# VH-VL binders against Laminin subunit alpha (LanA): the designs that were tried, part 4

Target 1, 191 residues: Laminin subunit alpha (LanA), of Drosophila melanogaster (Fruit fly) (q00174r1585to1775)
Amino acid sequence: SLLKHVSITTPEFHEESIKFDMWPVPADEILLNETTLKADFTLREVNDERPAYFGVLDYLLNQNNHISAYGGDLAYTLHFTSGFDGKYIVAPDVILFSEHNALVHTSYEQPSRNEPFTNRVNIVESNFQTISGKPVSRADFMMVLRDLKVIFIRANYWEQTLVTHLSDVYLTLADEDADGTGEYQFLAVER

## First folded at step 1 (VH-VL)

Design m9 (framework fv_modakafusp)
Fold by ESMFold2-Fast, scan of step 1:
Structure m9 (fold): chain C 191 residues (1-191), chain A 124 residues (1-124), chain B 107 residues (1-107)
Amino acid sequence: as target 1 above (191 residues)
Amino acid sequence: EVQLVQSGAEVKKPGATVKISCKVSGYTFTDYYMNWVQQAPGKGLEWMGWIDPYSGETDVAEKFQGRVTITADTSTDTAYMELSSLRSEDTAVYYCARGIRYFDWLPHDAFDIWGQGTTVTVSS
Amino acid sequence: DIQMTQSPSSLSASVGDRVTITCKASQSISNYVDWYQQKPGKAPKLLIYDASNLETGVPSRFSGSGSGTDFTFTISSLQPEDIATYYCQQYDNLPRTFGGGTKVEIK
């Protein structure tokens, strides 16, 4: 029932940090194409305004792997089943986390309390920024993708959200030699 | 700036209990798990257990179950390791070390900051 | 429990030599291995994390490699200040387990 409190700080830029609660989802519970997960998390009734994320490990993108996510699509669906009281929490929707950098995406399509929310983000530099809101160069973006450790998927949007259901998670991956328009494949994580 | 400072050396008799402290500074105590590691004279490192200071949840290696109690006091940013029913083979240096759970979603799960060690001598 | 078998237990080498230490896990642990240096009378110090990543401030002569069950730690050109005992550690599963250590001495 208790979520892990997480703090991420970018080593190169002191002011770039984010704190959130995380639901740690083991890689073997993520099946690309048609994964359904249900996670319970409890937000404090006191106004902490802290965002919450699902943490997904993807060791297929480590530095010894020739596979990259550049140009691929990350897609997922969220459904919020209780605790809709409270104001909207402002936070990024997706965080790409590498050892030396964290890059964030904010979707223009925002969820409604009464409807499932499907998000889709194309993994290119123009869809991401630094935590402080600065644009990212192609070179810096590729550096993050080559050393990608975690993808965080946002789990709450309103204070006092008690249950968030995550489903239909998938990511397309491209070969390292691709120029952003090349070969793509779907990978499954063992369960 | 980040520092783990342990309590001083202890000399105990067989059957006694020892409680070692590890005071944290320079980071948010509840953001990292605190680990305890034993090193007997001339021997290697052995993991004893860890605590999540945020939740108070602990995990202790089977060898030490029933004798080790790990606690954390968030008001003083201090972790504690208590070892009971002391035996001569418990003579060792005990370290606290900051680390993250193996399933945490951070850049590495390594013991990047260590305390200076506390020597415990069990003698009759 | 995952057993980490480290070899050799000790070695003697000359300044400037290449030193290699190996660590074998009793089951596959991906790249979830860290390497530590411990000088006499001191606490251990992290050198390598996630099998191959150099910790900030650690000299580039230290490196790590491997995945699955077989891991290697290398000092490309041994220096006098490198006299220490080196340990591998797995963090794939609890309990966290260390290798037996390798004592590195200069002859």
Scores: ipSAE 0.006, ipTM 0.478, lowest interface PAE 10.4, mean pLDDT 76

Design n1 (framework fv_navenibart)
Fold by ESMFold2-Fast, scan of step 1:
Structure n1 (fold): chain C 191 residues (1-191), chain A 122 residues (1-122), chain B 107 residues (1-107)
Amino acid sequence: as target 1 above (191 residues)
Amino acid sequence: QVQLVQSGAEVKKPGSSVKVSCKASGGTFSSYAMNWVRQAPGQGLEWIGQIIPIFGTANYNAKFQGRVTITVDKSTTTAYMELSSLRSEDTAVYFCARDRYSSGWYGYFDYWGQGTTVTVSS
Amino acid sequence: DIQMTQSPSSLSASVGDRVTITCKASQGISNYVAWYQQKPGKAPKFLIYAASSLQSGVPDRFSGSGSGTDFTLTISSLQPEDFATYFCQQYNSYPLTFGQGTKLEIK
């Protein structure tokens, strides 16, 4: 609901961390209805099936402690302008990247060729797993959120995706009127 | 510099399972797709499947779907291939092979393990 | 699945000979072909990718060509260490598939 600012950056990775060949354009600010990020794959080899991601930083929450994002909803829209051919790439849709671990999410809804794709991800441990495929406890999930560095949003789905635009990125925060037990109460959104 | 070292030869009975390991050393483990390829005696190469360690995502050749499981242990930089319901035609040398690219995969392989011979006999 | 067929299955040659091995795909695969060399008892060794791109460290007597469905590996002047089995592989589509191999033998 509230207009939110999200800065996009290319992360610097450690030796054993996630690495991507195609990073988004230099740091940009995403505003609802104003700014669109572009991932341009036109110079990529046609045999290149590597997944690519937009890196998004959420500066509307406690930027050095993203615990307040717990239970919130991440929503975004992808528009594919060309290259709806070739093999479907198998990769997670959202990655929460921290200094302690990377947690991955694969959405139930997947994009169809020739159509915009709107995804919604509830930021709770049951929607994520470790890179090795293990489930995540509440305590481990909160540890990742405390040191969250970037949220990766998947940019390509087919090996010949040429241009992807990311728009309408926002986070709906947990209810600030939470009951004081450490549990959040969220406004239901009909989907 | 990069080396893939596989577990030793196995002799198995029909209907059993085998689990082969492939330990990677030198270079980054998580950023490369790891593949499994087999070769029956005197025959050609057959692709079994792959895993992308950074995502934990495995993809399998339909021929082996339901019988094969590929996993990784990131802490020991080791990939595993487990094949169940073994038959005599599963007798082969099993190779692990690393995809060429460091930040993803292309589907061809620059480094190979030495191979693990699996013999299925009664 | 894309089927890769090599010809010949075996050939005999002498040191210094020009050798050509052919690989045919059952459908169009653009230039997404790799070539490997395998010696008895050893793992395959990567030689060529994208039909014609030579891997660093591979001798320049090796070359590849082709596009679409027909591909060739050429050794311009055969050396003693080149006697081996050669495999083509397509990586246009999954599952990844290999040719049956061409065994290069001493004449």
Scores: ipSAE 0.006, ipTM 0.473, lowest interface PAE 13.3, mean pLDDT 74

Design n10 (framework fv_navenibart)
Fold by ESMFold2-Fast, scan of step 1:
Structure n10 (fold): chain C 191 residues (1-191), chain A 124 residues (1-124), chain B 107 residues (1-107)
Amino acid sequence: as target 1 above (191 residues)
Amino acid sequence: QVQLVQSGAEVKKPGSSVKVSCKASGYTFSSYAMNWVRQAPGQGLEWIGQIIPIFGTANYNAKFQGRVTITVDKSTTTAYMELSSLRSEDTAVYFCARERSTIFGVVHYGMDVWGQGTTVTVSS
Amino acid sequence: DIQMTQSPSSLSASVGDRVTITCKASQGISNYVAWYQQKPGKAPKFLIYAASSLQSGVPDRFSGSGSGTDFTLTISSLQPEDFATYFCQQYNSYPYTFGQGTKLEIK
């Protein structure tokens, strides 16, 4: 349903609290495999100033710990089916959300209004920062991955965005026996 | 057939505690959050709190923080709300109400199925 | 906390009338509003979610509209079974809050 809305406040140990809308990825459209099957998730409300996100949780993996996710790649495709004349929204592209901390990523490449946008994010500390803009140490990064609850994927880039489709979501996991290297499974989203 | 069945009416003394149960049937218990809402005689609805069974996490209205505990027993598909340090102002009908929850623990869909209510009377 | 204010607090109407009830939020809540019907001695019944989406099994004479801070529930042609108290609720943020209720009475 498109009517899944959550206002998220960053954990209190951050100096700032950020509120944003979130649309969770439906359970019946997720496969834990190498599939490239597409799933559509759409926003149906005008969002004039507030960033919006799709939520994906790593717990669907049989083993949810830092070694499985560290060094892996998150990739996804966004389709903006309706163009809008609204102002650009400034927001991070990916948020790693744990019980006690949130880390954000802003991609260098940004989408164009009428073109599919494919983003790829390597899950290492150098690609993330705190909400307040501070660098993240490997120790801090691993603490977040150990207690990871949700991976947020940005859903809007312009005010008055009504429709955004999310497809081709992959999370490459490291081989635990290979000490965080290699690719042994994918988290994929499908219709 | 989706159903929420609550425990029977309670009469309590001031300063005591009450524990109300809500037994769920006809759906996947862990796929829905359980809300607790009360209504004092002739008054409106007041949200007490919510538990998300898939994560075991509860969120409480600050007004009741420190006095309320919401728990679940997955084996019996039952939610519980315990309210302590009861006052006469706690006299109300207490309702449980389910709300869709994603596998990611995200809620905010509205409360689509409600229990019949449990009357709690606090009197000396 | 987000305050939800309904108007009117009560109204009298006749079968066949068009009835409107309004609900105002103290801050923007997008479309995350539900409407409930409550009859005396009963639990609330879910009518509308996301401000305008009708719950399965609810008669199509019920409709909702609004976004941001102003919301409306409309009953296009009142039936005898519609005399009840109606509540709006925001589920945009915690704590969830309800309007004070609108009692719809026979004229």
Scores: ipSAE 0.000, ipTM 0.465, lowest interface PAE 13.4, mean pLDDT 76

Design n11 (framework fv_navenibart)
Fold by ESMFold2-Fast, scan of step 1:
Structure n11 (fold): chain C 191 residues (1-191), chain A 121 residues (1-121), chain B 107 residues (1-107)
Amino acid sequence: as target 1 above (191 residues)
Amino acid sequence: QVQLVQSGAEVKKPGSSVKVSCKASGGTFSSYAMNWVRQAPGQGLEWIGQIIPIFGRANYNAKFQGRVTITVDKSTTTAYMELSSLRSEDTAVYFCARDYGGNSEWYFDLWGQGTTVTVSS
Amino acid sequence: DIQMTQSPSSLSASVGDRVTITCKASQGISNYVAWYQQKPGKAPKFLIYAASSLQSGVPDRFSGSGSGTDFTLTISSLQPEDFATYFCQQYNSYPYTFGQGTKLEIK
């Protein structure tokens, strides 16, 4: 089948990636104005004393090469649902990782809800910081997106061993073409 | 709750290498960036470099590039700084300091007690 | 490298005094400045980040201000435990750099 492997970074296991099988959305479901990707992941029990992340690697990036192709000329929105024990995590941290650097979207919230909650993170420079907490320049932002290797979504926040799940991961275009066709031009970056 | 505990004092000869350790206890380790800063006797603070454990990436002050290596052992929650080709001017107290890997990595919120390194002929 | 120039290098003051220490960056660094207190034989203790944000547990007599290139640390009413050396640090660009320090001495 079209199953893919997903890397999960768990520093507690000497940084070894835990891999899970997943399934991609068929290519014929990709729209010109919008690219959507769906996947369901389940993280094995982890202690929140050692941060764990879902690594959305081959599935997301192989299905949506627009990020690399456009190099930040387009704005994307990351949608996902994360939860545990019938509750849903609100605003988990997100890391954009490339060979050159990493950009971090952090949340001051660690709440949970009893109702399904779809998180949204606009992938624009103003929503991210460098790993040292500094603002991201447009040039650095685009360099990371052009060579994007993985998107990490934080999986644990509590001082308890939990089984967390990540489901319904989507990337959508923040903007649509004025003519409604959804075909974007590969333009040189203009600031 | 989290403490950084450094290895003991070292006396080294010129041309040798020194490896200083910094063990984090009582909390998460890999979400933190770990920095090394030195202070020569009666002098100010000088940043040596940084490692981000979850990525295995180190960034060094160009002044020390080629002489310093910062590594981490996540199983023991310990960061290391190794400085080679030691000179008398490397005599200093060496501190480890963390950047919290959460919503702000902007400052060194927790410091080790320091390790005195003396380079003597 | 961004150079941090700290003034004065030393300052004598009495308990109850208002003390101001300044720090100037060689180029614009927004608000990416931290302040540290160091007592003899001890590691630095962080006081302030983002130029003006006070760390939890630090007395409210400490305050920071500034943006761009000029920054100040103020102690509104000096206490005996405040006699120490103070350092500013920029974390806008690598390498991170510190001011040379201000030694606050009892008058």
Scores: ipSAE 0.006, ipTM 0.450, lowest interface PAE 12.9, mean pLDDT 71

Design n12 (framework fv_navenibart)
Fold by ESMFold2-Fast, scan of step 1:
Structure n12 (fold): chain C 191 residues (1-191), chain A 124 residues (1-124), chain B 107 residues (1-107)
Amino acid sequence: as target 1 above (191 residues)
Amino acid sequence: QVQLVQSGAEVKKPGSSVKVSCKASGGTFSSYAMNWVRQAPGQGLEWIGQIIPIFDTANYNAKFQGRVTITVDKSTTTAYMELSSLRSEDTAVYFCARVKGYYGSGTFDAFDIWGQGTTVTVSS
Amino acid sequence: DIQMTQSPSSLSASVGDRVTITCKASQGISNYVAWYQQKPGKAPKFLIYAASSLQSGVPDRFSGSGSGTDFTLTISSLQPEDFATYFCQQYNSYPYTFGQGTKLEIK
């Protein structure tokens, strides 16, 4: 197993794309040297209940298949400067997006207001479901990992979230060569 | 107010390809998923595929997989749908439509704004 | 694929009537259903999302209900401009699918 650091960027877009109703949220370019992304909600409507997400794009997601991520852990840290009031927004914490399907994860541990939040998600089918809340088979999960395009990481949790910083994003592989237990179990069970 | 404006009608021969455009104006383009839907004469609606402009990431209906490609040009805020190996059964009005919002949101996942449609006729 | 079946395929009604259109999904789709109105030669118009939420600007005589597999669109007091074809759509899973449509005609 190894811990793999992922340098996170948002896709390039022109100025007109930077609006309050945007998601995924744009990166703050001044933070490039600190391996962190900033989401700024200070100009959003009061009591905006819309969930917003960071999109993880880099060599990790823009190369071949990602079956080697099966059984590994996605870990990341969020720092909030949310307001004092506002309703908690109910939304998935992580979305795995492919050409075939989108699979969502909701973590049991939830952040506290104005506190750093470190989340760790084990990349196996039992931790994900379809948008409608249905369980995912291993075959369907592997199809998503094979053609994974984006990992969305949730950026806001409260109606009055002001600024969220995403840092320390890591993917820990189940095996250094990714031929570990997860791949073996898939072939044994599905065959 | 966001408006979607599509390219004009096309007449194509069987076996050729067609590329339809959908230009967004009056609002943010890249934040919304763009969908393509077709309607054969006198028939219902059929979903072709979807793209997230900010990521250039597309999902296709398996019925069209291998024949359809959806792309975007962010500088002109234009989405494109190209359909190849055309058959007479592909004769239809092709619509682009946006989705406000994305995964896990029941409030913003429906097709809220539609283009006017582009008629594609495939004849021998 | 999730199949959406509408009933009736067509119906005749008079101005002032209460009209109900039904849509059934072949499997559970929670509340991820939208309804659209289409007039001849025009693009569909968005009416309802999340099975029961009315889009801003749509008259309050339109309402939707249902969850799981069975959904309905109701027009409480039909107006002349309401004669059109109505479609339901599921957006729970790919591919997104539509009902075959219900044509609402003058009696």
Scores: ipSAE 0.006, ipTM 0.472, lowest interface PAE 11.6, mean pLDDT 74

Design n2 (framework fv_navenibart)
Fold by ESMFold2-Fast, scan of step 1:
Structure n2 (fold): chain C 191 residues (1-191), chain A 124 residues (1-124), chain B 107 residues (1-107)
Amino acid sequence: as target 1 above (191 residues)
Amino acid sequence: QVQLVQSGAEVKKPGSSVKVSCKASGGTFSSYAMNWVRQAPGQGLEWIGQIIPIFGTANYNAKFQGRVTITVDKSTTTAYMELSSLRSEDTAVYFCARGSDYYDSSGYYRFDYWGQGTTVTVSS
Amino acid sequence: DIQMTQSPSSLSASVGDRVTITCKASQGISSYVAWYQQKPGKAPKFLIYAASTLQSGVPDRFSGSGSGTDFTLTISSLQPEDFATYFCQQYNSYPYTFGQGTKLEIK
């Protein structure tokens, strides 16, 4: 299943770059609606406000030309359990990471504790910003998509998050001619 | 010593837009959240939204859905709030306020420094 | 949204009095409450965070207490410079919300 290759990371955000370190919170594949990935935060020794992410690695996208993702949709479902003792963590919801740049997206709607939340992000430059908060040109956005290494999906929203489940991850691809007559979908729900 | 200095008063007609600036000096700009809060005459404080410059990430109060945009220019250490489709009800003093340092996990979220405020008057 | 309700909306007091202002959240917010002081024509001044932690430089006659849904700000011996409007704020979840304010007036 696609989700067996997902990792958990807590990136360090620097003024113009992101540094990644392995985070020891285990992420397990769970059979629930075919495939569901679990991050268990109860095994952590430290409760801090740093955001954690599921890293969907490049090879999981199963494509040679990432430009075909332009205009497509990234969709995923999160379900987490959390107490009310921790404060809210402020962080972007999706990060497109490449060797050329890292682009961030924050969704208007945010998940509620203990309830499923489905997020949809249209993959166009107007939905993303640079780390410095500047808008992204079409050319710069295409450079990131051409050399896309990882898509990070946010895994925690509260300091007292107990468990987060990630399911139904898929990326809709546009026709390579961009004429809108064809779309492709990668589903992460099948084993 | 941290100081936030805002742009001058604005008088706008209904349907127009306004862009208020907030220049930060002293201390670190990029990792601290920058918040926008307004206060209508004789009323309480209302949170509009925030941005964390190192992420470029902005979060908005649903009440301002689709009308507000918060941005930053890190080269000039300046935050901006643009509010469109102005109504008479948008007449208020608009404040910028510094939030927590992203890198300080021992601290709690707080608005520790405030700009002097920018009066925005919307009248027909 | 989490609603913050302050009580009273105004009160009159004399210098030297002990004053208590109450703030109630519509749902549990742990200790993620801040208190601010605002004088006419000026920006709010930060006083307290984490319900009870005093900001550096704030006089120790100010104190905060509470957890969950009920919070209080206390001024143990009111001084002339303390006559102002006081606001509570929750920062547990978005959107951040403020109480309607308590105006402290000289008796």
Scores: ipSAE 0.000, ipTM 0.493, lowest interface PAE 13.2, mean pLDDT 77

Design n3 (framework fv_navenibart)
Fold by ESMFold2-Fast, scan of step 1:
Structure n3 (fold): chain C 191 residues (1-191), chain A 124 residues (1-124), chain B 107 residues (1-107)
Amino acid sequence: as target 1 above (191 residues)
Amino acid sequence: QVQLVQSGAEVKKPGSSVKVSCKASGGTFSSYAMNWVRQAPGQGLEWIGQIIPIFGTANYNAKFQGRVTITVDKSTTTAYMELSSLRSEDTAVYFCAREGYSYGSTDYYGMDVWGQGTTVTVSS
Amino acid sequence: DIQMTQSPSSLSASVGDRVTITCKASQGISSWVAWYQQKPGKAPKFLIYAASSLQSGVPDRFSGSGSGTDFTLTISSLQPEDFATYFCQQYNSYPRTFGQGTKLEIK
């Protein structure tokens, strides 16, 4: 149904693909001057080789070219309301995806059981790596922001079935007046 | 049972680089994080960095940023740590250690499997 | 960085004693603390994870407790093979950080 299977092929993993499940963030409406968004998803049990992500697609990001997001922040809150049994899944917390490159971020903070988890990622090349673990140049980073298709936000951390709530999603701009709406781009989600 | 086997001892000159290997066998490699930790003679444990093999992502301790690189070769299930611009203060035993989940565990877990250590001596 | 401070830095004890080692984090880390035992010339041995969960194969005289910023490792009845250096480690955030170690010595 809403679940998409994502496969990213990289030369560093030879002919193998990096695979994960993605839940698209539903579009309710695009809101100006709104800083709080809510999405509600239930995840099935997953193994430690297949993480799951929320996908924030380009049309929900209010534009395709996000060069103005350079130096800004991506922030979101996750709340897990079901059990935390099973293996911890080792995976990046954020993936910036374009058709030609994918850049990953692993957060310094990790979620605790039964507690809300708020993550804030500064959108600069030093906070991201290629899938193969290599540093990203500013030119390559800007190329991904220029043609950003999806922002993947990690949705599961343990193997057991989770109810994961995604809320308070926003992307700040380095130039507060760049789009005439202030410091946030506002996303709409369907409940 | 997972084992981590590291490369042999190295003696290096100041200003050179060293690359230490850590080969995993007997278990799942890609679903765990691999850490590098060092210990100078008579001192405590110091975390250098970590790589998540499934995505190739690495995190480094700021103290070593710019002169350490952690990589993985998934086809040989081997992790590597390369440290450049060596100083006498880098003389230490370097350990690799697996971090993640143990089968049957319901919690996050620390470094459960360690390599035997690689002695790196930096002297002129 | 989260600083992990152990007390005491050194402790002398006799076989059969109850020994307690403490570890304090500079900020809240929930229960994400592991404890390790290290003998001279050897790699650290994993003892406890998530502050209180005992690793399979570790004798049950070892126990851990604590949450937030204050953690303890207890050996209920010290055995000859327990004389070693003990380290706490947080894995709540990056960088991973260790306590300075507590050396447990025979009286």
Scores: ipSAE 0.013, ipTM 0.521, lowest interface PAE 8.1, mean pLDDT 75

Design n4 (framework fv_navenibart)
Fold by ESMFold2-Fast, scan of step 1:
Structure n4 (fold): chain C 191 residues (1-191), chain A 122 residues (1-122), chain B 107 residues (1-107)
Amino acid sequence: as target 1 above (191 residues)
Amino acid sequence: QVQLVQSGAEVKKPGSSVKVSCKASGGTFSRYAMNWVRQAPGQGLEWIGQIIPIFGTANYNAKFQGRVTITVDKSTTTAYMELSSLRSEDTAVYFCARDKGYDFWSGYPDYWGQGTTVTVSS
Amino acid sequence: DIQMTQSPSSLSASVGDRVTITCKASQGISNYVAWYQQKPGKAPKFLIYAASSLQSGVPDRFSGSGSGTDFTLTISSLQPEDFATYFCQQYDSYPLTFGQGTKLEIK
C-alpha cells in the first residue's frame, strides 16, 4: 500500500506521540532498474507542500537487524528534471524508520535548482534527532537500527517538482571499507 | 497573541561560543518554523537557519555550517541558537522569528523577538 | 544564493508624498517576496507577503507589486510613523535572503 501518512509514536523511548503527513510516491510510477529510481509528481496537486520520500531497503544486510550499519556512510544523488518551481519545502532529508521510533537527519547542504544533489550522512547518533528535536543516545540509536524497517530518502524540495531521479545509493560499512566488501546498494521498498 | 522573548545581551571572547534562547508564548509553538536572523551594526539582515519543532528538523545557511546548532525544548516552548568559534564579525543583534501560515513553514516570519545583542571582543 | 538588491539605498521624503522602493532578485522567484519595516532599535515588522498580499492590520496606503525578478513597495501618502528602513526578502529557496535595506528619512 502507498504510504500517505506517517504516524510516529515514541513508545519505547518517549511517551510523546507525533504525526506528520507525507505525499505518497505512487508505486506504479517507481521504475526499478537496479540502479535508478524515479518519482513522478505530475499527478500531485499544485503547490502541495507535503514532503515526499523514496523508501529504500538494503537487500545485502540481515533483514531482522541492521545494527551493522552503525558508523557507515550513506550517500546518494538526486536529479531534478523540469518543474522545480515554487516554494522550497522544509523537511528532514533522511528518516530512519523503525517499529518503535523514527530518527531524522537534516543536511547543512541543500539542493540548487537545475543541479544534481549529492548527500552523505554518517550513520551515528550525533547526526540524528527524534522528530521532536531531542538528541539520541547510542543505546537508543542502536535499538532503532536493530528494528529498522525502512530508510526514507527525501524526493522533493520545491512545491512544483515534476520528476526526481534517485541514483548511486550506497552504504559503506566502517569495518570493511578497506577491502571494498562493505559497500552496498539500496533498492526501493515502495513497489 | 504570539510573543517571543529572547535572553539578554552577551559579551564573548573570540573562539568561545554563545547560546541564545527564544521563549514563545501564545499560539501554536510546535507547528511553525522558528527562524534565526542576525543584523550587524548598521547592516542588513542575514538568515542563519530555522527549525520546525514537531520534526526536530533544522535547516542552516551554508555560511554557518559546522558552527551553528538550532534546537528546541517543546516542554518550555523555547528555541535555542548556539554559535561556536566566535569571531569579531559575529558581533550583531540576533533575532528569533516565527513563520506565518501553513502548519510547518512559510519562509516569511510574522512574529519577531526583541533581539539579543552579542558582542565579540578580545 | 539568490541576491536581493534594493534601490534606492536611502530616500528623503515629506509627509503626504508617494514613495516607491524597488527590489530586484538575481534570478526568477515568482511572487515569493515579503516586505518588512524596521525602526531604529526595534525588530522588523511584517508588512507584505506573496509580493502583493497586505498583512492584516497594516494600513492600506502600503502596497506591493511585481513577479519574477522585479518587485516594488509603494506608500501612497507618507505618514510621520512611516519613516523607517524597509527590507525585501525572498522565500523561494534556501538560504532565505534579504535586500540591503532602504532608509526612508524626513526631507
Scores: ipSAE 0.000, ipTM 0.479, lowest interface PAE 11.7, mean pLDDT 76

